# Ledger of designs, part 25: VHH binders against o14958

Target 1, 349 residues: o14958
Amino acid sequence: LNFPTYDGKDRVVSLSEKNFKQVLKKYDLLCLYYHEPVSSDKVTQKQFQLKEIVLELVAQVLEHKAIGFVMVDAKKEAKLAKKLGFDEEGSLYILKGDRTIEFDGEFAADVLVEFLLDLIEDPVEIISSKLEVQAFERIEDYIKLIGFFKSEDSEYYKAFEEAAEHFQPYIKFFATFDKGVAKKLSLKMNEVDFYEPFMDEPIAIPNKPYTEEELVEFVKEHQRPTLRRLRPEEMFETWEDDLNGIHIVAFAEKSDPDGYEFLEILKQVARDNTDNPDLSILWIDPDDFPLLVAYWEKTFKIDLFRPQIGVVNVTDADSVWMEIPDDDDLPTAEELEDWIEDVLSGKIN
Key: E = the ipSAE of ESMFold2; O = the ipSAE of OpenDDE; V2 = 0.75 times the mean of E and O plus 0.25 times the DockQ between their complexes.

## First folded at step 9 (VHH; framework vhh_7aqx_2)

Design U06 (at its last look DockQ between E and O 0.85; V2 from the best seeds 0.00; counts 0 for: pae E 2.04 > 2)
Fold by OpenDDE, look of step 9:
Structure U06 (fold): chain B 349 residues (1-349), chain A 124 residues (1-124)
Amino acid sequence: as target 1 above (349 residues)
Amino acid sequence: QVQLQESGGGLVQAGGSLRLSCTTSGFKLSRYAFSWFRQAPGEEREFVGAISWSGGSTDYADSVKGRFTISRDNAKNTFYLQMNSLKTEDTAVYYCAKSKYRYFDYTPSEYDYWGQGTQVTVSS
């Protein structure tokens, strides 16, 4: 996304005990930055200003949308913060209707814009055509669910929709009321299929029909894929979802032929090992994180112009990376699998 | 249908403890704040304590601060009022209430659903 230059117009409002009810009433979607007190320290002030500018820019870009942008000073508005239930300073919250979504991603204008635009959409996308089915099928790097229901008035659909709200926009929920579409997707009435990223076949959630709670529970139990793509909008949350204090990280640029090939191999490895609950590979496309590339290269001492796979300790950022020759040959699936096994066994750490 | 149901009330001696429960249904618990109110005979209903939508924030009336604790269990659709060091002046009908919003407030008018109440009697 190309962002305009900040036009100097302040669009972000300070939320206070005095105005918060009015503001909340005014906006169906509200972006709320709960920030630490701004000290007289120049560094702290600068950091705050940077955050503010990001929000202002987002507000500017999304000015045509009915989105509110507010900040809450944790100290000045301590009572309000308490009322609102915001307890983590520095956090960004999205209030959508009666739902609160914590944003735990990269605090960047482009990321936030996309994130908010996704949130403006309905939590469930209805599929009613062949073209839409194709589009659905092309989504491989998201967890996605699809359900077949009698109608939008179905209690089971409503439950499904409610469940979707728990995961929007990170997990994609789809539904169809069309028998033809359902047939094409091999869905039975009230069946919900769960698609793990990069897996060929979905899992039919057992014991249909489902309650909201059942769906939510199922998704939560299955929300750590064998292979998943790191996304800016949830990068911190994903990173915090380590297994045994480590992440297996694969860097690959999908737009690069070598990166693409490496990813295909990686996908195969993931598919072959999807039954291993201890395996979760984090795929990072450097193109998604242009500002972090240099940092990662420096931190991990790797070249991100090439595919990389390694194990990273989440506590101290210590890492070990697979040796990949500089020749035209990428690791085979077998080689990757062996390496991963060594990591999981503790041989490599 | 939205429902709130209190339980756990009873007779207790001064200095004793009670744990009240409010079981909820008909709405997403995580989307709302909840509060406990109490009403003694001849008195107005008064705020006791509240818990935010996330459960990460609580607040209490000065009269119960340090003695009462509110918690919630989303899996059980239930939130609680742990009452310790009970005093005779804590005698009242205790009500749980659902906030209209994700935030809690100290006034009853900000709450749209109420339980039937549970009697708490603290004897000297």
Scores: ipSAE 0.592, ipTM 0.854, lowest interface PAE 0.8, mean pLDDT 94
Fold by ESMFold2, look of step 9:
Structure U06 (fold): chain B 349 residues (1-349), chain A 124 residues (1-124)
Amino acid sequence: as target 1 above (349 residues)
Amino acid sequence: QVQLQESGGGLVQAGGSLRLSCTTSGFKLSRYAFSWFRQAPGEEREFVGAISWSGGSTDYADSVKGRFTISRDNAKNTFYLQMNSLKTEDTAVYYCAKSKYRYFDYTPSEYDYWGQGTQVTVSS
């Protein structure tokens, strides 16, 4: 899924009070860039032009998906922005049906295409066959939920679907109405299982059946798993997690043999320590963030061609990294556990 | 069922204050814009003010700007109209209304659900 060259056709529409109702009605899904006023400054003009080109490229790639792409100038259309409820200049808003979703990820064409494609889909994916169960089980690097309900008309399914909308597209929600599928997954009627990334066993959410609010609260309380992957489409939100700003960070390039092996060791550590509520490791694959590799290497004073694990204070970028010798030997799970214990006890600063 | 219900109306002396409430049910408050309208006897419904779906943007009719404030409480499914420095010209039945859309506008035709209204009477 590589990107074509931008063909030069204008697809992004500038909204005004005269056209916004017609444009909003035309599309079930709109990508809206609420941009700062473009000053006469050449640097600011270039930055805007780059973002406009990104949006035009995304619009070209997705031209067959019935997605609208629009812009609102914060100064020239201040009254329209007020009516639409926008309050943060420079933000992307996704309008899907009656929902408004603020995008807090990297402003890049591939990130936006993936995000929008995920949002086109229904918030809940229905599983009805053995092959679909197998596909569900192969998803290991996302938080995912699955529930068994009588039908689409069930009030408990509807509550589950409403909860799924809160987290789309970041958390995967699945449902089945098929008793055979439910048996294969050991799901009881109106039960929902919660899968933490990289774990062998799910958690049955207690006290079935659930309201939307109970499901949303449970998921919010469990968004800090023992091992999680940093994603470009939510990187700014994840980086602000806890807002107190200390993370155990592991760099492992999955496509590299050493990175792959290190990631497997991290998974083992996570599985063996998932009952430790103080442990959450943020896995970063440098291949997901090609524009940030040089920045991280300079900021953290590390070499990302090799696996790395450290403690990062995201507010001031202060960091301490585990010393891994130059030879081919990666740390064992035990060595990582010892280092992690030292971090959590405060012996490493 | 979508429902809106106003409360807090009554009789007040000129220069006084009232706080109107609009309790809502049957939809998520955070997905839609809301407005207050008012209607004096023999008049058409008049826009008073609006609040956006996010709660971060408001607008008001010139006749009430600076005196009236709209706010909302998503946890209570309620939105409010704080009315200060009341004048006899503010006497009317006040209605809360849900926009058909995530955006607000100034005409009653843009709103699909309305409360029954609450009387506000400002005496001299």
Scores: ipSAE 0.500, ipTM 0.847, lowest interface PAE 2.0, mean pLDDT 87
ESMFold2 (binder alone), look of step 9: mean pLDDT 84; pTM 0.862

## First folded at step 10 (VHH; framework vhh_7aqx_2)

Design V01 (at its last look DockQ between E and O 0.84; V2 from the best seeds 0.00; counts 0 for: pae E 2.8 > 2)
Fold by OpenDDE, look of step 10:
Structure V01 (fold): chain B 349 residues (1-349), chain A 124 residues (1-124)
Amino acid sequence: as target 1 above (349 residues)
Amino acid sequence: QVQLQESGGGLVQAGGSLRLSCTTSGFKLSRYAFSWFRQAPGEEREFVGAISWSGGSTDYADSVKGRFTISRDNAKNTFYLQMNSLKTEDTAVYYCARSKYRYFDYTPSEYDYWGQGTQVTVSS
């Protein structure tokens, strides 16, 4: 196994008033790190260098892709930053066409590579085969939409595509022009089905055909699943999407038998409570966040070797966790539901 | 079809306030930067202020800083120019414009779509 190593070539360019127009024209996809001024402090310098090196590595890995990588100094290029609409130092922005996407995830090379690769793709994936249908159906932990349209020239498909651009790459949009595929998925012409993560059945978006606005509105109204997986590429955004200042957090390692079982129970609970708009369980697989496991264990005083569920205050990280006996028995769906109810009612806080 | 339409202009006394609106259609407001320009008789069109695609950044001409504020409402496809403490020298036709790019600029040539303009007259 060979991991990429920095080859010494600088690929990340400093963006300035002098070159920004040319750079923006050159790349269809531009990754822009808007950074605070780098002080003479050694720690600050090293922190900056770490970010830079991550970007360099990403740039290296994606060299064969038409992606630009630039940095903007917030102080040196204050005017430029204003022009470009950047106001949050330390943020990573992706410019794709006329879109600007803020990356609010883990600033790690592997995460960024994956994120960018996803973003380079078309906002809508076309399904045209049984195999692709199967692949679609296997996606359970993303919000996904699928629509059946007459053709790629359909105004409704175009609306769908435009809607997809609002949510790429966080929400997955699929479409088919194939009657057979549509039949398999029980789609009618111009129908769009919305799949909530871990739910068995989709929701047909009402009042077809849809405008872009209607689709976007629907998705926005339904973008908080009853059960959702925390992802490195959007972890901060997800965390900021709390309900009433709290998160119900469930730790479960899917690769572990107990974690897997626990997750299945959580899915059941979620399915039974999909109608409750006040319920959103954040599932965290520790395997996705190896750097945070120790921190979570220390902060929450829990053992992440075992499944855990708790309520976390987003402001001060205060938390209360369900007591799960050390016996071989995981909580039942009913027990979890009861606990969740107590949390939602304020009995547990 | 891309359209921009100004409204809210009129006659106001010095020291007064006006709020201009630019209603847009034919595109997604959230994807573009916008600016206000003004043109007085016999003068060149000049930059008044701009707002970024996100609305998180604004910039103004020195002559209007502290008095004018630009905001946007994506839901209404409209952005605004709040003009306070108006002066006689603020008298002009005010234009809203969409930037060619995702960023705003200070020169008219960097904008591709314009409204028809709305007259603002500030009397002494």
Scores: ipSAE 0.217, ipTM 0.662, lowest interface PAE 1.8, mean pLDDT 93
Fold by ESMFold2, look of step 10:
Structure V01 (fold): chain B 349 residues (1-349), chain A 124 residues (1-124)
Amino acid sequence: as target 1 above (349 residues)
Amino acid sequence: QVQLQESGGGLVQAGGSLRLSCTTSGFKLSRYAFSWFRQAPGEEREFVGAISWSGGSTDYADSVKGRFTISRDNAKNTFYLQMNSLKTEDTAVYYCARSKYRYFDYTPSEYDYWGQGTQVTVSS
């Protein structure tokens, strides 16, 4: 989408020992860039200037929201960084109330705007009507949870809400207090259902009712679904999870007929193999990452004009891609399953 | 109900070591910075050391640098003060304190909850 031109007004505050307490008290939500010292190298200077302008543009777009935008120089303000507990230079931190959230997504204005807008919302969305159930059911490409509770005052609802805060904004948490909604969703009192992306049926989380810790542990155990979509707002966290830094990666452009068809085949494979804990396919829609397409094509030596599936080592960019002959149809679900079995057995990687 | 409780104080000979514990309840330990303070008879409370919410950053008063180490164990809801090479001037009541905010600072007014204190006495 299209952002306004930066108007040139300074909105991002440089924090120091002198001003940080006042700035932190002023905002319930604060976007803080903990940056490396400005280097003499022209490339790194330009990259820093671009990041500063991204933050100024985000601040401009969101100026009517109660969101603060700040930066801390890691060398100039080393004492302040110690007080605040920051230790990863170049990181972007979101301070929401008493929570500190490290942002591990693409440092881009549209990504940050959407991420921050999601964070100002309540961590749990309440569903109270049949129409809202239908909207909930249409969400298929996210991990989502829904629970039925007596009221907002329920200790079990409060545990659920606290668990939701742990995963906000990446995992969608829903609740209902309405018996009609619960009946429609086949939810029992104090039951929580977990929806893995693209699956036909949810999992009822065992051993209701739950503590916050039990819910958090269950979600952490199931954060590696059989098929998941890479999102710009969690891009780097996703690349760093599991299997010695390797991933099964599938490129499928949903808006393209071949990409759409390949994605439907991937969904079929995922549904047929959801009981395999070793399988997680990372789906990337190139339309979500227009600035990275050329980089991926060069790095992986693949053509993203067509669907692709491969194994990628995120630390050194080594990759192996399934051979899809030029004039053949897309792989069948069986052909993908055979290739995946070879990957999981170590034959390919 | 927010609670902090110190333990591990006592009598120690100069040059010795002692480890204080602060057990906590009623809040998420991982969201707050913490500090140790001490108070000798007739003196004001004095900053000893602090640890960040993440546990990756600490700071200390000059009088204890290199001798004292603060740490935290979020799984046990506990943070610690390891005191080595103790001197008679370390004799004081030691308090653990929770920050009002996500950061630590050096004055008692920045802390909203305190333990009851534990006596440390260093003999010559």
Scores: ipSAE 0.370, ipTM 0.794, lowest interface PAE 2.8, mean pLDDT 86
ESMFold2 (binder alone), look of step 10: mean pLDDT 85; pTM 0.871

Design V02 (at its last look DockQ between E and O 0.91; V2 from the best seeds 0.00; counts 0 for: pae E 2.9 > 2)
Fold by OpenDDE, look of step 10:
Structure V02 (fold): chain B 349 residues (1-349), chain A 124 residues (1-124)
Amino acid sequence: as target 1 above (349 residues)
Amino acid sequence: QVQLQESGGGLVQAGGSLRLSCTTSGFKFSRYAFSWFRQAPGEEREFVGAISWSGGSTDYADSVKGRFTISRDNAKNTFYLQMNSLKTEDTAVYYCAKSKYRYFDYTPSEYDYWGQGTQVTVSS
């Protein structure tokens, strides 16, 4: 296996008042790192360099794509930053057309590459075959929507497409113009089905046909799943989406038999409690966050070799974890439900 | 069809306050920056203030800085100009404008759609 290495070519450009208009016109997609001034402090310099190098590597990997990479110094380009609406130093913004997307994930090359690759795709994926339907159905850990429309020229599809842009790439939008596909998915004309992660059955969005606003509103109202997977590309955003200052967190390694089993139990619990708007379980696969595993273990005083479920205070990281016996038996769905109920009632805090 | 509609203008005494609203439709409100301009009789249209797409950034003309505040409500597709401590010099027709871009600018040419304007008269 050959990993990409920096080839010495600088591809990340400093954005300034002088060049920003040209740069914005040049690229359909522009990755912009809005950074604080780099001080003379060595640590700060190195930290900046690390970010820069990550972007350089991403730029290199995606060189064949029409993606621009720029940096904006918050102090040197204060006016520009103001114009562009950048208000959070250290943030990565993606400009796609007239859209600005804030990246609130792990600032890692692989994560960014994947994120950007997803983002450059059309906001709606068209399903036209049985094989694609199967692929669609295999997606379980994303919120996904699928609609059946008369054609690409349908005003309702266009509305759907516009709605999709609001959530790309975090929520996946699918559409079909094929009657057979629609039948397979039990879709009626202009119907849009909403799939919550790990749920078996979709929700048909009521009151078809839909406007863009209606779709967007619906998704926003339902964008907190009962069970959701923490993803590197949106990990900070997800974490900020707490309920009442807490997260119910479940650690499970899917690749581990016990983790897998535990996850299946969690799915069951989630399915049984889908109607509870106060319940949102954050599933974290340690394999997705190798850099954080040690930190979590230390912080939470848990063993992530084993499945864990706990409640975490988002403010101070205080946590309480369910005691799971060391025996070969994982908690039952009922036991988990009881524990969750205790958490939700405030008995466990 | 893109539409911008101002409201809230009127007659006010010096030292008073007005709040202008600009209601928009026909485009993705959340994607764009917006600005307020004003034009006094015999004068050129001048920049008053702007707000970024996110609302996290605003800028104002020096003449209104500290007195005027721009905000936006994405849910209502509306942005506002709160005008406090009004002066006679603030008398003008106020226009709301949509930026061509996600960013705002100080030049009218950078805006592609305008409201019809609302008269603000500040009396002594």
Scores: ipSAE 0.324, ipTM 0.697, lowest interface PAE 1.5, mean pLDDT 93
Fold by ESMFold2, look of step 10:
Structure V02 (fold): chain B 349 residues (1-349), chain A 124 residues (1-124)
Amino acid sequence: as target 1 above (349 residues)
Amino acid sequence: QVQLQESGGGLVQAGGSLRLSCTTSGFKFSRYAFSWFRQAPGEEREFVGAISWSGGSTDYADSVKGRFTISRDNAKNTFYLQMNSLKTEDTAVYYCAKSKYRYFDYTPSEYDYWGQGTQVTVSS
């Protein structure tokens, strides 16, 4: 939680044509920053130095893990960057085994540490007891999948594990080999259930058993749940993911009493409307994004010390917000549903 | 069993176009870089071009730059070589190749699996 002061020891290695093969072989997990050329401009130099310090701090915090930290200069090592497949300067890539994972989130030490810690774990978590089932069920704010298989040697489990690698660490994959656990969850052999965030009842993925490709395609087609939380580690990709031209955004600070109550109302609305494929509410907890609060307040002309819900065009930042007067109680689920129906019908846009 | 298979070769007049395909199986296609090489009779295999694992980065031999384009389709486990403005010097057997690594390189020794080749003949 509390980050140490950077101790001054260099742990981040600059890659070149001469050393990259040795460095890539040394680590099974490698955090690679493909950075813009450092120009003579002092602002650009400072921004690079700040990002380098972030990487050095992350490397220090994770020094006991088998994780390598490297940089590639976009100009000095342009030929190497082509070979490695880099196409966006300033991007961070995670090389895990033969996989390349693009990081599209906030370049901050705490975000990166948690992201990397999630990536060093196995892509599938095994559920072996009823206590673990209870813990699984309490995870409400993620897309999660759970499957029942004969054993870890099952070809269907292996397909499931390979599908999980595709979405690690953003989507949670679970499996059980225990008949008692499967009975408690009403899972049949080789069945995989898909849980939308904040829903108690899953959807059984049709046409069991599945190939890796079938599982991956199903998950890709269902990445816009009725209610979803914006996360710092994928915020730029999630923010741009828009279907049906409508992006309903709800601000609710979970730790604040009014925010907590509003979030519970949003959950009720989502559960009552889960069969509406046109509805997807993006929940943002302002506590997750302290540096963006002022920007959002200015851009959207709203007060984030109070719950808010509105419609945002993610491309041009146009927005319309539901009026929730300071001296009124929070809207009821029915009042939110009426507002949402007006949004989806085009009365509010 | 890792397999690569070229198709789309044939006879074409100078100035014409051909599109080669390399269909792959037995490995995670999206994780690797790929290249095209060619070999004229009595010569060593020559690098033609490469495409990164993401498809966003390509590189080409000087002799084909501006005329040839590599692309990939991860859904079909297939990558392609679009050859335009063909010259008689482009006559060769064309091979597709899988990199040993997530990155591409320019020498045949960096590639562990190869197609059987497809003949391209450019007539004057």
Scores: ipSAE 0.380, ipTM 0.790, lowest interface PAE 2.9, mean pLDDT 87
ESMFold2 (binder alone), look of step 10: mean pLDDT 90; pTM 0.918

Design V03 (at its last look DockQ between E and O 0.80; V2 from the best seeds 0.00; counts 0 for: pae E 3.2 > 2)
Fold by ESMFold2, look of step 10:
Structure V03 (fold): chain B 349 residues (1-349), chain A 124 residues (1-124)
Amino acid sequence: as target 1 above (349 residues)
Amino acid sequence: QVQLQESGGGLVQAGGSLRLSCTTSGFKLSRYAFSWFRQAPGEEREFVGAISWNSGSTDYEDSVKGRFTISRDNAKNTFYLQMNSLKTEDTAVYYCAKSKYRYFDYTPSEYDYWGQGTQVTVSS
């Protein structure tokens, strides 16, 4: 989305004990910033003002949607925060129906707009035609699930929909009630297939039919795919999901010819090694994070205009990177696998 | 079907401890705030303490603060009330209650489902 100039209208409401019940009742979706007390310190005051401006711009862009935008001051409204269950100052919470979703991504207008637009959608997308199957199959860089159910009234569909709400908008849930679609996807009645990113073959979730809790547990256990894309809307949560404090990180700009080629090599490595539970490569497209490129280049001492793969310690940002020469001779899948084996064995640290 | 079931009540000497459990079914534990209330004979049901939807905060009636602790275990579908340093004034039927909302409040009218109650009797 192209962002308009902020028009100066106040759309973000300060919550207090006096107004919070009315505001919570008024909106089906509420974006709530639980912020630290604003001090007279110049740095803290500027940081707060920038975030407030982001929220006001998002509220302006989405004013045609029934979305409320609010703030809660951690000091001024400490009793209200206690009632609402807010325990981490600086967090952004999304209230959708009876769910509370903590946003753990980049606090930027374009990221928030897309996140909120995804959240106003139904948690499960219904596929009813072979053309829609093709659209489903083109989604390769997300975890996605698809199930076949008798109808929208099925208790098993309802359980699936409830599981989808838990992961919205990060994980894509699809369903069909159409026997033709189910046949094309080789889905049995009440079966759910789980797709890892970039894999050709799904995993049929065992022991159908499922409860919501069984589906949620399965998805949680499978959130470390062999190759996963870092996304602005969940970047900080992804960093916390580490392997003993380290990540294998690959930078590949999909829009650049060398980046595209490197990503295709990474996909091949991932497909050939999907049975290795110790391997999870975090792919970062620098185009998704324009404000962080300079920071990463300085911190990791690498050139992000070229493909890179390395090992990063998330605690201190210490890192080591594979040597990839300046010419167009990118590593083969085999060379990359050998380097990865050295990393996993501890020869590279 | 939504149900709450208290357990763990009984007779205890003053200064002792009890742990009450509230086992739940039929709703998502993580979506709502919960409270413990108590009712002594001839009195109205009174607030004891509450816990938020994510266990991020709790609040307690002044007379139990520092002695009672509320916690939850989503895996077990259970809320707890740990009662320490019990006094004879704590004698009551204890009820767990589900808030209508993700937030807690202090009046019974804010709660839509209740357990049957469990008797706590503090002697001496």
Scores: ipSAE 0.351, ipTM 0.784, lowest interface PAE 3.2, mean pLDDT 87
Fold by OpenDDE, look of step 10:
Parts: sequence; structure tokens; C-alpha cells
Structure V03 (fold): chain B 349 residues (1-349), chain A 124 residues (1-124)
Amino acid sequence: as target 1 above (349 residues)
Amino acid sequence: QVQLQESGGGLVQAGGSLRLSCTTSGFKLSRYAFSWFRQAPGEEREFVGAISWNSGSTDYEDSVKGRFTISRDNAKNTFYLQMNSLKTEDTAVYYCAKSKYRYFDYTPSEYDYWGQGTQVTVSS
């Protein structure tokens, strides 16, 4: 087992008015870190260096990929920043062709590498085999769409592909040109099915065939699942997507038997309440966020060795958590539903 | 087919306001920067203002700063130039333009598609 170590080569380049056009032309995918001015204080410098080193490592790992990595100083390159549309210091932007994607996740090398690798891929994954269908079906914690089209030359597929670009890599788009695959998935020609996370049954998007706009609108209207998993690569974005200033948060470690069971119960609750647009449960697997576990425990005064569900105010992090007995019994779906209803009604806040 | 079409121009008295619209088609509005230019008779086309792919990023010519505002509505495939406190010097044909890129520039050469222009006349 070899872990990548910084090899001493600087791969992250400072972007300026002088070089930005050339740089933008050079790379199909460009990762831009828009950073605040680095002050002379040691702490700020170290913080900046940490970010830089992360990017350097990512650049190193992805050196074989045609990905550029640049930094933009908000003060030194203020004009450039305006031109490029940078308005939030500390943000990471990915330019892919004519698209700009804001990365709003954990600024960690492994997360970034994975994110970028996903982004390099085509926005639509073509399914052409039974094995791939199985793989598709195993995806439960992402929003995913699948469409059946005549061919890659189909105008409807092209529309689908364009729609996919709006959501890559956060939402997964799949397509098939294979009649057998389509049959297996019960897809009709030009039909697109929308899968909500953890839901067994897809929704056929109405009024096929679809334009890009129709698809995009549909996805936007349905992009808040009843139950969704917090992911490092989009954790901040997800958190910002609160309902009425709160999140219903469920902590469950999937790798733990109790966590697993709890999650299954949550899934059931979600399935039973999928028609409620006011309900969105944020599932957090502590294993995905090892650096935050202690923080959450302290902040929320909960034990994350056990499944937890609570309501969190996004503004001040005040929270109320369901009392789960210390005995071996997890809450029933009914109990969870009742608690959720109390939360939604404002009885619990 | 890529098209840009200006509207909203006309005659207005000094101190008045106009709102220009540029309706776009044939491309994804959200992927590009857009600018407004103007050209007075006998003068070169000059930069008025721009908006990047991010609606929060705008820039303006000094002469119009504080008076003009550019915004965009992606849903309507339209971006706007709100012109307040108009002056006689603002009299010109106003053009909307699509940047070649997600970023804008101050030079016309960086734009690949243009509207036909709309006349704005500010009378004293």
C-alpha cells in the first residue's frame, strides 16, 4: 500500500490576467481555487498553505488527467475574478468546457479526487448490459435518472444529455439504447424514469418526449429527497438546502448493525411519506465524516455510537433530539413518524 | 440558431429611466457572460456593462456606474440593462452581446454574437 506524498513539484498555478486565457484554453477541466488575500499572520498563512497542499496533492494524483489547477487571489486579481464570475472567496470552482461547477464540499484531497474523477466522466452513463443494469439498480443513495432512447443521435437523447450536464456529478444520469435493457427496466421509448434516493419505484417523468428544459425543471422540482445521504463532496450545499430553517438529521452508521437497522426504518418512513414535500430527512453516516464526529457529539450533545434523529436549526445549530431508549430497541417506524410529525407541526423545535 | 434581440429602447427625458431587455435563444444562458455595449453616432462601440455566468458578478463603465444595473433571468433566457438617471450623453444604439466564454471582457472582440441594437435617445 502506497499513499501519495507530495513530490515537491508545484502543479498549482496562480491565475492572472496575463495567463488566464491561455490556461482556460489549455484545459478542458480546470479547478480554480478562489482565495482571499493571504495576510502576514502565521495562522492565515498556514491555513492557506493547507489548502494549497491539498490541491497540490490532488493535482499530483490526477496528473495523468488533463486537469488544470489554479489559484486566484481575490485581491491581486480582483478584476479577473469579476470577469470570471468569482464572488465567494474560499470557493472552489471547476470549469468544464463552458460549464462552471461550484464545489461546495469537504476540501479534502480524497474527496476532491473522487469528485473530479466523476466530473471527468461523461454526464450520461450508457447501460448496455445486464451487469450494468444491476450496477444501476444498486445505486440507492443518489438521485438517478435513466432514459431509453433510439440512439445517441436521437434529439431526445441529446436533450437528456444536456440536462445531465446541469446536475453532474451530483445527480446521476443513465441511458440505454438497448431494447432488452429497456424492457428490464420497464422503459418505453423516450421515457425517462426518475429515482429518488432509497425509493424502490421510479417516477416516470410525465409527457414524454422531453426537452432539456423539461427535464431540468423536473429534476429541480424533485431534487430534495425525502431521505438523502449527506456526502462530503456536497455537504455544504446540502446543508444549505434546509426547509424552513431546519434539518431533520438522522445519524446512523450503516456499518453498525443498529445503525443499519435504524437506516432501514428510516427508509421505510421515507417511503411511506414520500408524498410529503415538507419532509426531507438528512441521513449522516458518521463514517463518512470522521473529522466531524467529535464536533457533532459535542455540539448536539449526542452519542454517535448510536443512531440518532433530531431537528437542527441551521442558523444557530440548536437542536432537539428524539429520545431513544438505551435498551436494544430502536424506534419503530410509527414512532419515528410520530416524532417527525411533531417536528413538522412545530411541536418539537 | 443563436439569436440576441434587444428591446425596451426609446425616447426618454434626461433623468428618466429605461429598461432594456436582451432575449436570447440557441444557447444556454447560464453558461456565458453577457454584456451591453453602446454606440453613439460617429463614435466607436463602447462597453457599458457586463454580467458573468454568475449573476452576482457585474462590472460597468465608469460613466454609468451607479446608474445602470445589469441582471439576468435564466428562466426567461433574458438579461437586462436597467438604466436610471439617464443623461443626454447616454444617447446611443445599445447592443447586447454574448461572450465567447463564461467570463466577460471589455472589448467587443471577445463577443461572438450580437443583437441588432436598440436606439436609446435621451432628450434634454
Scores: ipSAE 0.278, ipTM 0.694, lowest interface PAE 1.9, mean pLDDT 93
ESMFold2 (binder alone), look of step 10: mean pLDDT 85; pTM 0.867

